VHH binders against E3 ubiquitin-protein ligase RKP (RKP). Designs and how they scored, part 1

Scores and structures below are computed, not measured.

Target 1, 188 residues: E3 ubiquitin-protein ligase RKP (RKP), of Arabidopsis thaliana (Mouse-ear cress) (q9siz8r82to269)
Amino acid sequence: KLHGDLDVSVSQREGISVVHHGVGPPIVGLEEFSICGDIRIVKPPLVLESLALFSSARANACIWKGKWMYEVALETSGIQQLGWATLACPFTDQKGVGDADDSYAFDGRRVSKWNKEAEPYGQSWVAGDVIGCCIDLNCDEIYFYRNGVSLGAAFTGIRKLGPGFGYYPAISLSQGERCELNFGAYPF
Below, numbering starts at 1 at the first letter of every chain, in headers, positions and changes, except where a header shows other numbers; Kabat numbers aren't used for antibody chains.
F, E and O stand for the ipSAE by ESMFold2-Fast, ESMFold2 and OpenDDE, each averaged over both directions (binder to target, target to binder). V2 = 0.75 x the mean of E and O + 0.25 x the DockQ between their complexes.
[cut] stands for letters that were removed.
Atom coordinates printed by the task and the answers are left out, and those that the model quotes come from them; centres of patches stay.

## First folded at step 5 (VHH; framework vhh_7aqx_2)

Design b1 (from q10 with T28D)
Fold by ESMFold2-Fast, scan of step 5:
Structure b1 (fold): chain B 188 residues (1-188), chain A 123 residues (1-123)
Amino acid sequence: as target 1 above (188 residues)
Amino acid sequence: QVQLQESGGGLVQAGGSLRLSCTTSGFDFSNYAFSWFRQAPGEEREFVGAISWSGGSTDYADSVKGRFTISRDNAKNTFYLQMNSLKTEDTAVYYCAADRGLEYYHSDEYDYWGQGTQVTVSS
């Protein structure tokens, strides 16, 4: 289950695919082989720090139907781009979540939403804030929350492509930024 | 016992063309959507193109739009990737994949993959 206080699908069986070995229940977590740059798990399971100038990663969960949310607890207040990306979204040392048209990000340091280009959105964030990242594929919309309060619809008409595409929880962090991911399987 | 097998890869000069084929067995071909992916050494596997189960919808990565065409032949249980105007950047192992998903044609955990076929584009 993707963690969410408000806007998550009632059915966990439909609309999410998790990569696992086929033994035991599927667990949503970081796809470590997706990491571009250098992200360290500084406290298991999911307290992360970027050691490179710009690092990106996605979760091992593909969302293709329904309404799902995950949370990011900010341990630092600098540049982080938090949201959703397809498998085809390029992760490089300069490109991450929100830098291509098949990815969508909120950055509360620069008070912007990113889909190839930045536009003003949301509120400035501080260390200790919890950012909710919600995707609603029934309405083709992406929303963000700050400490449980909606910041409004960020993106509408979000991109959908053929087989092999879906939206993954995805993050990009500048050097020294730190956060904790929560997909519902990892308690506060 | 689903099997997907690529063919048609090889060495070609920039500006040339290749047609890849993926032959399938062990399932009802007409109920599946199909995709091509590629992977260059040291890179992640990237999406190239897809065709819906009905053949009425196709999608392509921006890097190949206008140059590559995906098609399917239900009578032969085969689908194809026609690659035109090849660039050195197209050099990769190409994989075919089958997907049962109908909703937005997204991946699921039962996706099946071929073994891959090498495409090398020289300058």
Scores: ipSAE 0.000, ipTM 0.078, lowest interface PAE 21.2, mean pLDDT 78

Design b10 (from q10 with T28D A98K)
Fold by ESMFold2-Fast, scan of step 5:
Structure b10 (fold): chain B 188 residues (1-188), chain A 123 residues (1-123)
Amino acid sequence: as target 1 above (188 residues)
Amino acid sequence: QVQLQESGGGLVQAGGSLRLSCTTSGFDFSNYAFSWFRQAPGEEREFVGAISWSGGSTDYADSVKGRFTISRDNAKNTFYLQMNSLKTEDTAVYYCAKDRGLEYYHSDEYDYWGQGTQVTVSS
């Protein structure tokens, strides 16, 4: 009989809240309870593959003030929607990041930005590329980077949902797509 | 110039089989998921089946699971719907659709549709 004691701890720095399930210091990673579809961790901690037609997940970090960025290293070049979503954004087997007005995504396969609807944005990506996903709540903008080069402002005037709002790093992957999430040193 | 063209429809007796084809042009076929929809007279257009961009995953409406199989041939820029054990309630115009993005099941979210092919199942 081996049962672990699981403590929920919350680390708060101005502009970020991280929820950690464990006995160590809070670490930014995948919120496994957020997974919709079927995402396999193919190499711990954060190399992911979608096994369902469409899978989505959030990180365990809520951004509510300031400027923050995470990176996604692409191991495949197919359809992936990478960006930011509130907790209220619905994840289903057909809907993910970019499908609701409180989520924002970049997809370099289709060269599009998504906020409920698609518009042309960015550049085609290839396997091996590193995509930077940046949110700046000081000026209410979201931008993306390809291999360290800015693709320009993707979204301006991003939605604010009241005093309890926040945006989470979030991804949606079509079947067979693989990527590695990188949140940098704690918290980013 | 995106184009989708269905073929293979016709009249068949209940319990029979048909294979529908959707031939495409004007885009990089291998980069998109595809779906089949159908519409009976006086009814809404309904989802039938979908195939992922890689061909490694498929999804079906409950009414056709176990009877219909969707497949694709990237070398021919064509995808298929194999329909077995056909029932009179399968009678409809069948449409192929190119996925515009995230929503496999929403007919209004597809950018491009074929003209349709009639399937009539007689008792």
Scores: ipSAE 0.000, ipTM 0.217, lowest interface PAE 13.1, mean pLDDT 80

Design b12 (from q10 with D99G D111N)
Fold by ESMFold2-Fast, scan of step 5:
Structure b12 (fold): chain B 188 residues (1-188), chain A 123 residues (1-123)
Amino acid sequence: as target 1 above (188 residues)
Amino acid sequence: QVQLQESGGGLVQAGGSLRLSCTTSGFTFSNYAFSWFRQAPGEEREFVGAISWSGGSTDYADSVKGRFTISRDNAKNTFYLQMNSLKTEDTAVYYCAAGRGLEYYHSDEYNYWGQGTQVTVSS
């Protein structure tokens, strides 16, 4: 029930804050307390499958300055909404990443970008593709890559709140969709 | 809170037309597949028609195919049933439904239902 734990550690670099629950060095990974729906880790550390009709989660890394990217290796090609969300973005069994003003997603199954509403963007994806999710807070832009190739700017003038503002890597998966998260040279 | 609200029902003469609307709130409209069902007096709820999340696929009961058209307007968070060449046997309470059908309509993916609107077709 307690939100703070003696084992909680926080690591900060300019532009990123990482919260690690437990022992050992801080690492970027899935924030299990953020999971809405049912996400199973089918292959450690970060191969994930949605068992609910629609499941969402955030990483434990908050980006508040600079340019950062994470990757998602698709093991399935169905509906997945991949991108960035603040802590204020609601996750429910109907709403996930890209369904509120303070979240932004790419969906290559529907070839769309999501910020509350869908607009055409990007390319159709297939199983085996690697999707790069990039946020650039120097320019206030979000853009995506497919297999290392830029799909162009998806969102410009992205919302900045104020003190305590920040964006988290975030994903939403329809039932049976499977992917692997890669946060690059982070962990420590 | 998710809400579905039907409108457009009423009394119409055989051979006439009606357009039913289902206005939705509380979820991301474009993520859902939508369906219409009806229930005539003394009968079970019957499937009428469906439209996929993309709008690229529609399906209809044989009894209404060619006469009824389902459509969706993502900008208005509303979907419709255009009913043409109405017959007395189309008399029923019509219900709108929403499901997490994603790519395709599936009858067992209905999560939310409206309250129903009465359609009466007189001879």
Scores: ipSAE 0.000, ipTM 0.237, lowest interface PAE 11.8, mean pLDDT 81

Design b13 (from q10 with L102T E103Y)
Fold by ESMFold2-Fast, scan of step 5:
Structure b13 (fold): chain B 188 residues (1-188), chain A 123 residues (1-123)
Amino acid sequence: as target 1 above (188 residues)
Amino acid sequence: QVQLQESGGGLVQAGGSLRLSCTTSGFTFSNYAFSWFRQAPGEEREFVGAISWSGGSTDYADSVKGRFTISRDNAKNTFYLQMNSLKTEDTAVYYCAADRGTYYYHSDEYDYWGQGTQVTVSS
């Protein structure tokens, strides 16, 4: 079937490509077509809640060069897997960010970092915390922050898939978990 | 003290039905959310369905939506999985799981587990 009723534009800056649906200036936000499960925007533009057991989504920004960061303000303290994923990373009703080798996540409920397997990392989080999710493609590293304090390098030697690769801000939320995304935290 | 015990498994023909039960003891049943997981030979333990502590919310894996129904009976300290229109790919050991207040999609998050009951669907 033909999909002739959507307008799509791409804007590219140094190290970032932003896809937006429309004719205005590019806005970094949630890519609603990426949603697996059921994520509702509880408070526009970016306060989200998972209504399914496990929901995942990407932002509309692809990072392929440089150092970039976004923030997640936690409104609940349960299981959330926050970080970075390629377009090829499978999102299913059982698998999300950090469950495949082309995705990387921090989970502060279980104090773990995820890249297929869990390893201890970071600190327990509580509702009200702000988690920074940083990718540095100059060093091939991923870092997380809690309330502005670095938790150290989570991943080094991050996977660079062939030509055209890129990482998207990406999140996975268990049912009832709620957060607010802030994309103004990384350079434009 | 806390115990979960599955029953109702067995051999059934494709297209048939089975009802699994999980009887619990050693805790206040009404404060717990309950889930069913299954594990096929050579695979990891996978989520099947869940019911909230209030009974007001149920969730299912996409592979079983419309065929399986989870329910709970607080008076009997028991919860159930009604399995209809069974397929050969539903063959697995089925486990019941419990957690206080909420349920999770990952099996490693649960406090309590049953021993498992075998379900075999033959063509």
Scores: ipSAE 0.000, ipTM 0.128, lowest interface PAE 19.1, mean pLDDT 81

Design b14 (from q10 with L102Y)
Fold by ESMFold2-Fast, scan of step 5:
Structure b14 (fold): chain B 188 residues (1-188), chain A 123 residues (1-123)
Amino acid sequence: as target 1 above (188 residues)
Amino acid sequence: QVQLQESGGGLVQAGGSLRLSCTTSGFTFSNYAFSWFRQAPGEEREFVGAISWSGGSTDYADSVKGRFTISRDNAKNTFYLQMNSLKTEDTAVYYCAADRGYEYYHSDEYDYWGQGTQVTVSS
């Protein structure tokens, strides 16, 4: 669950809007209506597996100001594209996070950062690693971490087009890849 | 600046072999997956084979599996289709294509395409 302070709920923190489709108070989790492909929750709350050749999803939290981070604990080491996407980013059976200019991803299997095209970035990952996905809208940068160690700025001058812009935590997984999402982290 | 160029097509007798090459420039070759497609006149473009960004995975259409082999040479920025035991049904224009390294190869929505090379298998 994303939060910024011990005494402040996610819904009251400036810079984040929760898109909620259910009953009860809003919570930060996977936006099930965003799923393209086939993603199974193999262990509640958020251990996920792709059952389709390429699956993508967004969280239900829109980040429009400030510095925010979520984490992905890798249960497998294959192709996963982890990062941030707007609602305009297409999710198809071949396109996911990092495949359009409104999305940004790290892929530790191919040791690459993706924003429409791939460029070398980061380190090879292994099962058991925790990948931090950080967006800083104060300076328009995206950073990734491996087991708490910064891999450096991946993207600078990130795209902000149109009124109501915002970035969602977003993931794409090839078939059989498995990870656990954690939305409870907030760096300054 | 991005270019894909096929070579090695031509006329061959049934049962023969050809090796197609696709030379590339203008992008980071090692970060891309590569595929071959073919199109006979009046037909839709058909997937033939694919190779992953690492070269560790290949996929083929059922009609060519066991006869065709795809390979890549990162040092030469070139990838290949070795075509053995050719049949008259293999007659088509062959296109090389590059995508962003997905493990899903069934779509013909690739980032870059070559102009095509004719392969004609007689008798």
Scores: ipSAE 0.000, ipTM 0.174, lowest interface PAE 13.3, mean pLDDT 80

Design b15 (from q10 with L102E E103G)
Fold by ESMFold2-Fast, scan of step 5:
Structure b15 (fold): chain B 188 residues (1-188), chain A 123 residues (1-123)
Amino acid sequence: as target 1 above (188 residues)
Amino acid sequence: QVQLQESGGGLVQAGGSLRLSCTTSGFTFSNYAFSWFRQAPGEEREFVGAISWSGGSTDYADSVKGRFTISRDNAKNTFYLQMNSLKTEDTAVYYCAADRGEGYYHSDEYDYWGQGTQVTVSS
C-alpha cells in the first residue's frame, strides 16, 4: 500500500482514493482496466513483465493531497519510465508515462527525466536496484530515489489539478522488462 | 545539424533481396529508436518495421513479417532494413525515421526523417 505523511487510516480517506473493481475491501494494486499493451503478472500480486514493445499501466490509487511514495524493484535494467500520471495522460503502443505534460517519469536506462520532453537526470540503474517514486503535493514536487539515496528534485512546480483530480502511480515498460511494484514500502 | 540519409534502393526482380541503410549524424545514435516507413503511389505512408534504442525489441507490419529484418549498428551510426522474398506489392518509396525513444511509434510523428529511397520490384 502507498505510505504518506499521514497514518494509514487518514491516508486512505484524505489525500488518496482507491478504486477497486472486485469483491472485498479496496486494495492498492495495478489497475488492470488501465493497461495498454500487454503486461503479464509473473508473480502475484505485482511482479510484472511487458510482452508488447511498450506497455503502460496505472495503480488504482489517486493521490490528491499530501506526500506519497511507492517503490519499483528492477528485475531488468532496460527502458522503464516510472512515476506519476493523471487519467488524462494517454497510454498508447507509442506513448506512456512521461510522454505528455500531465505525466512525470524517471528512466535510469537513458539517465533521463520525462515530462513530454527528456532532460538529463539521475543515475544509470542496474537489475536489483530499488527506485523510489515520490510526489509531494504540499510543495508541488516530484523526486526519485535509487536504493534509498535521493537523486535530487526531478520536477518542481508540477501541474496543479482541480477538485476531483489527482496523480496515479504509473509505469511504462519496454518489451521483456520486468519489475516488482511495492505500494507502502517505508523506508525504501 | 541532424541528417538521415537512405541508401540501397533500386530495381529488383520479384523473389529477390535488397538491403536498405540509413546513415545518421548530428545526434547520439544509441539514445534513439529507429523505424522504416513506406509510401506507394496514391497511398498513405505506412509503418514497415521498428527497432528499439537497445536493439532488444523489434516490430513489423504483418505484410512484411518473416520477410524483412530491421537491425542497427551503433558503431557505424547506421540502421538497416534487410528485405527478402520481395513482392511487386513492396514497390514504394522507403523512409527511415528516428525518434528520441519517447516510445515505439507507428505514426508519422517522428523527430527526424530521411528523404526517401525508391524500391521497385518487377515481375
Scores: ipSAE 0.000, ipTM 0.163, lowest interface PAE 14.5, mean pLDDT 80

Design b17 (from q10 with G101P)
Fold by ESMFold2-Fast, scan of step 5:
Structure b17 (fold): chain B 188 residues (1-188), chain A 123 residues (1-123)
Amino acid sequence: as target 1 above (188 residues)
Amino acid sequence: QVQLQESGGGLVQAGGSLRLSCTTSGFTFSNYAFSWFRQAPGEEREFVGAISWSGGSTDYADSVKGRFTISRDNAKNTFYLQMNSLKTEDTAVYYCAADRPLEYYHSDEYDYWGQGTQVTVSS
């Protein structure tokens, strides 16, 4: 009769909390209930395509301290906003990762970093590139990588935006854009 | 409506000990992970230690490992920082913090910081 009798597995390590829906060991993946717009898993587990004009989603992993990274393998080169967002970040048909002050994104199509406002950052990307999205809560910084090469610190002095708000891997994709998420690349 | 309140701060001699408490209200305590942060004058806020929602894992800043211990008491809705072998460099305002990865909550009013408690370590 406890509220904890849910069809959910929870796994926790230092600095990361993972909520797994389903049967089996806890796995970092896409939080399906976070999807705004229309994202299809075109090849399981994590090859995604946006079918709506603008779609957003979060992973089921909350980063609350330490240094962590995930990767995005680009199957298309159009507009994608890749990075980190809190649970309070609004996802709408016009707003996604990087469009509010509690989210941070890199967009290699427009060669910009987003935290409410766009500023020049990084390099143009092409289909086949692997983008690394790194958050370092020891230094309060966010870094992006292209094919393993650092693009430099994108955001410094990132606020923790209050305790209880961890950062989630988060993505926004324009219509027709495709990528593959890889959550196995967490630094130690 | 969520509240966190620190207590147990004060003045202590180097080499001494203090136990900080963070008493919480307004949420289900057992569903939260908890952290301690500190801020010295003119410095940015620094992570000190954390305990998972289950109590099964803890983590600490390198500067406090082996000296500080975080723990939780679900029956009292309180978590603690036991500080041993205190150094003058530990002088700071200590803040408690709550982290909720178990429930997806969309409130723009989310703010889970205590007010802070002063710890002063004299030589």
Scores: ipSAE 0.000, ipTM 0.103, lowest interface PAE 18.9, mean pLDDT 79

Design b18 (from q10 with R100K)
Fold by ESMFold2-Fast, scan of step 5:
Structure b18 (fold): chain B 188 residues (1-188), chain A 123 residues (1-123)
Amino acid sequence: as target 1 above (188 residues)
Amino acid sequence: QVQLQESGGGLVQAGGSLRLSCTTSGFTFSNYAFSWFRQAPGEEREFVGAISWSGGSTDYADSVKGRFTISRDNAKNTFYLQMNSLKTEDTAVYYCAADKGLEYYHSDEYDYWGQGTQVTVSS
């Protein structure tokens, strides 16, 4: 619990820490202070739309141990970079998830995996697809899934972080793109 | 290792033409948007032109519109700047740059840069 003007609740589960501001139970959702650009929650809990040319956000959940997954249901098929980023990863009006060496993304519009540099990976996606984003810190690997089918290991030997650091679910969306995030509120 | 390599610079008379090429390696060419920038001695680096990752959109600085054309060839991992009706004011070091953000880019903050090629326009 932080001392001062913030009313903060922190929850830890095996390998995951959630920062929650205010009263009530800790909940996994978007970290509003992480948003670069303009992302609106157009339908609660987590149907999102980018209103800026390029928008990025992190979840409020830090993964520092174990194997974890979240899902993204695509409402549109354009440029979206979906994956994992550290707290230090820079988000700007042109740089997002996968654009620095401390972030990792899948982009099914360009059929590519991104870790600063692009490499071919995966399959073209369409509106209605569900993309699974998995990180396995026991093996230091990242995997993506399309409609429950593995696309294979995207990244191996991912950067090991020091004590106190972790990876956050993170997304970047071009203007007009929409998706729904699922951190376990719906069946996988 | 990511590399961008300019070629095609040189000395040309006013009213002439040059074609610059930027050959790339170390990344997936078709996933990137590309731009040309230039810098004259004592001046800031300025945007010249850009082409989107799909090739469907191009943009140019007002000073070069109608004279310069940017294009890309995914099969050759190369993109080009065709410079026509050159003016002495076009004299600069020309840099190629690559960025992956949106489908169209208009910024001097890019992921990768070439080392530059000199273009001198005289007489």
Scores: ipSAE 0.000, ipTM 0.161, lowest interface PAE 17.4, mean pLDDT 80

Design b2 (from q10 with T28E S57Y)
Fold by ESMFold2-Fast, scan of step 5:
Structure b2 (fold): chain B 188 residues (1-188), chain A 123 residues (1-123)
Amino acid sequence: as target 1 above (188 residues)
Amino acid sequence: QVQLQESGGGLVQAGGSLRLSCTTSGFEFSNYAFSWFRQAPGEEREFVGAISWSGGYTDYADSVKGRFTISRDNAKNTFYLQMNSLKTEDTAVYYCAADRGLEYYHSDEYDYWGQGTQVTVSS
């Protein structure tokens, strides 16, 4: 479905800019109806663990213009695919963020960027790292950061979307992987 | 260059056991997930089992669950399929594969394959 005349609002907290969907919930968080696999909130508010072999979810905020970012604090160092996906991106027990042409992911365990195909990118991550996920729709680019340091442009010329469509913060986690999402909603 | 080589196949009687090995070279073994597939005469290549990067997670086709065990040895750049309680229906060419992503059920998604090893189970 096209978004039509749906309005979106912007929330800014602790330097993180996030689009707040005008018709949806007022608080940016995980969209429970998007979950494929099994994700447990192991430590409120947003510390997540995958209980299935591969789990995926989107945030409840749609990005359709401007420059936006969110952070992921890694509690484990295994396979996680972090980035951006449209509503059309298929989430299955085998496919998640970065596995289709309308999604983009960074995986620091494999030191790879994913947009349908894998390509070397970034740095190895370790538990305790904070990964920044940035999308810039003014330039059609996606960037990742490790502990506040830019890893460079991961994707340029990202897929153009029709009127009414947008990108969502999105994650995929292998079983046992844990992370904390930060949309600027909670203090450090 | 990347290479995967199967060994351990052969002829075995129903109820018997075989252990397949896949020895790899040309890439960082610890950075890959691994899978076994099989192809019976006249059939499509089907998933058998998978092992994750850490070795902490495994998955199996329902037809082999409880009978087959996949394992890996990072020091030897080798992974294994222990096949117990073999049935005539397990007769196939077995292929090892290195996973480029998390699509371990789909044979067309793998970058690296072995040449295959024949397993024949007789009554």
Scores: ipSAE 0.000, ipTM 0.120, lowest interface PAE 16.9, mean pLDDT 77

Design b20 (from q10 with W53Y)
Fold by ESMFold2-Fast, scan of step 5:
Structure b20 (fold): chain B 188 residues (1-188), chain A 123 residues (1-123)
Amino acid sequence: as target 1 above (188 residues)
Amino acid sequence: QVQLQESGGGLVQAGGSLRLSCTTSGFTFSNYAFSWFRQAPGEEREFVGAISYSGGSTDYADSVKGRFTISRDNAKNTFYLQMNSLKTEDTAVYYCAADRGLEYYHSDEYDYWGQGTQVTVSS
């Protein structure tokens, strides 16, 4: 929806569930317990760097209905797999977003889309680019954007989930790769 | 359908040269890192050499370093092992393998393998 950010009203809207553990309004951010490998927040709130060979993480927002988008501002141009994953998608030191049939990723370094297998998609990216990651559960489609320009439908007929399940913003980063996540965060 | 197919194996005299090719299909070649492994009779598969998805990094087993060169041709969806100064100890079935194109490859966890090609080095 809209510009590619999950905004302050996101936790109050049908089709999204946000997990929080404190007092005050829930915020969309990195689910630290989801981290496989070693991802550090190098500049709060959401400038991230992978310190391990291959690291993966999910946001704390579960999308189960409607059309939603988040953005990733690239601070480096190397291998990053950006998109959407279920809780069941395995994160290991070699497998991340796009490496299982319940996850979907775009990688502009290799100019590919990933859903278990790689296929050509999109454009080569450079540091400073902003990548939009959009999921449309009304149409069962996933789209990516580069600097606000659509790269077209990446995936159609995406796996339909049962009640109580959904897709999470999710990323995988090779060692030394750095990006900033934008979910429309707000303060407590 | 994903396939890796080796070619270029055969019989060669010690001190000679061979070039192995691995032709690939069913995936985007430029997204993958590639490796060669070999297996001598009665032994386990051992690493020989690897090339990163970008071609900017290569690595070799100490036993072949300086004699073997791995290269890739993205336009032909093919990668190669140039084997020079062959020794009888190089006799093995050679396998090509593909990993999902991490900038740094992993030696033990490859996604796809070829069927193997026999290399025999006679004295």
Scores: ipSAE 0.000, ipTM 0.171, lowest interface PAE 14.4, mean pLDDT 81

Design b3 (from q10 with N31D)
Fold by ESMFold2-Fast, scan of step 5:
Structure b3 (fold): chain B 188 residues (1-188), chain A 123 residues (1-123)
Amino acid sequence: as target 1 above (188 residues)
Amino acid sequence: QVQLQESGGGLVQAGGSLRLSCTTSGFTFSDYAFSWFRQAPGEEREFVGAISWSGGSTDYADSVKGRFTISRDNAKNTFYLQMNSLKTEDTAVYYCAADRGLEYYHSDEYDYWGQGTQVTVSS
């Protein structure tokens, strides 16, 4: 069906695998085929808005070893669930990042961490805040940061299913919420 | 052309302080995470500290936690290492480094490196 239309390149640094379509070195960005709901790129490359009641997406980067992070600059302060998810985590119109046991999220609107169930964590956020989302697979921990302040370890003993497992930067946004993703400019 | 240039190194007495600067050019400063590494004679280069693209996250080697602080100034295209309570064991050549990758902690595969600046702590 898609034969010849999509050219896929894969590059790997130890601990990360990035998939990109095209000729140049792969860039970490949003994986458009992962989108559930409706996400608009309001300002290229990565200022995003949810147009559906609840939208979710993954980056095109799979983390399977080491300590990694990405950042989210909040343009709105409403419900956003930011963190990490495996490829197997279900994204639906009611379920996103942090709603299954193979995903982990911080939500500063509700001041909660999510791994299937909510628990109090972190600080209330405001528009203009930068949220750091860090995963440490050496220690099996996930950490979040707000504007240069560590919020402490959110999750410990994070789930690993086997040698083929991996975690993707992943986000879920309620309708009208906007953010900018920052993965650095990451060529291989 | 991309350039990273360290300054602020020198001689200091144990218990003293130094502030290292790394001035950058040739790329968009806000797209990069930055780190400091050091190397003593006859030893391997070791990680000292790192700061993320936004400045929203920092990490430090256990040997310097509580004594050293990394910061960045996007308006000046410069990042810093504030070194307090210096010990003779901190004597090394200090290198600044820049990386566009997601991994900015304990990475030795940085895109760009400075030339190094000598820090000598006397007893």
Scores: ipSAE 0.000, ipTM 0.237, lowest interface PAE 12.1, mean pLDDT 82

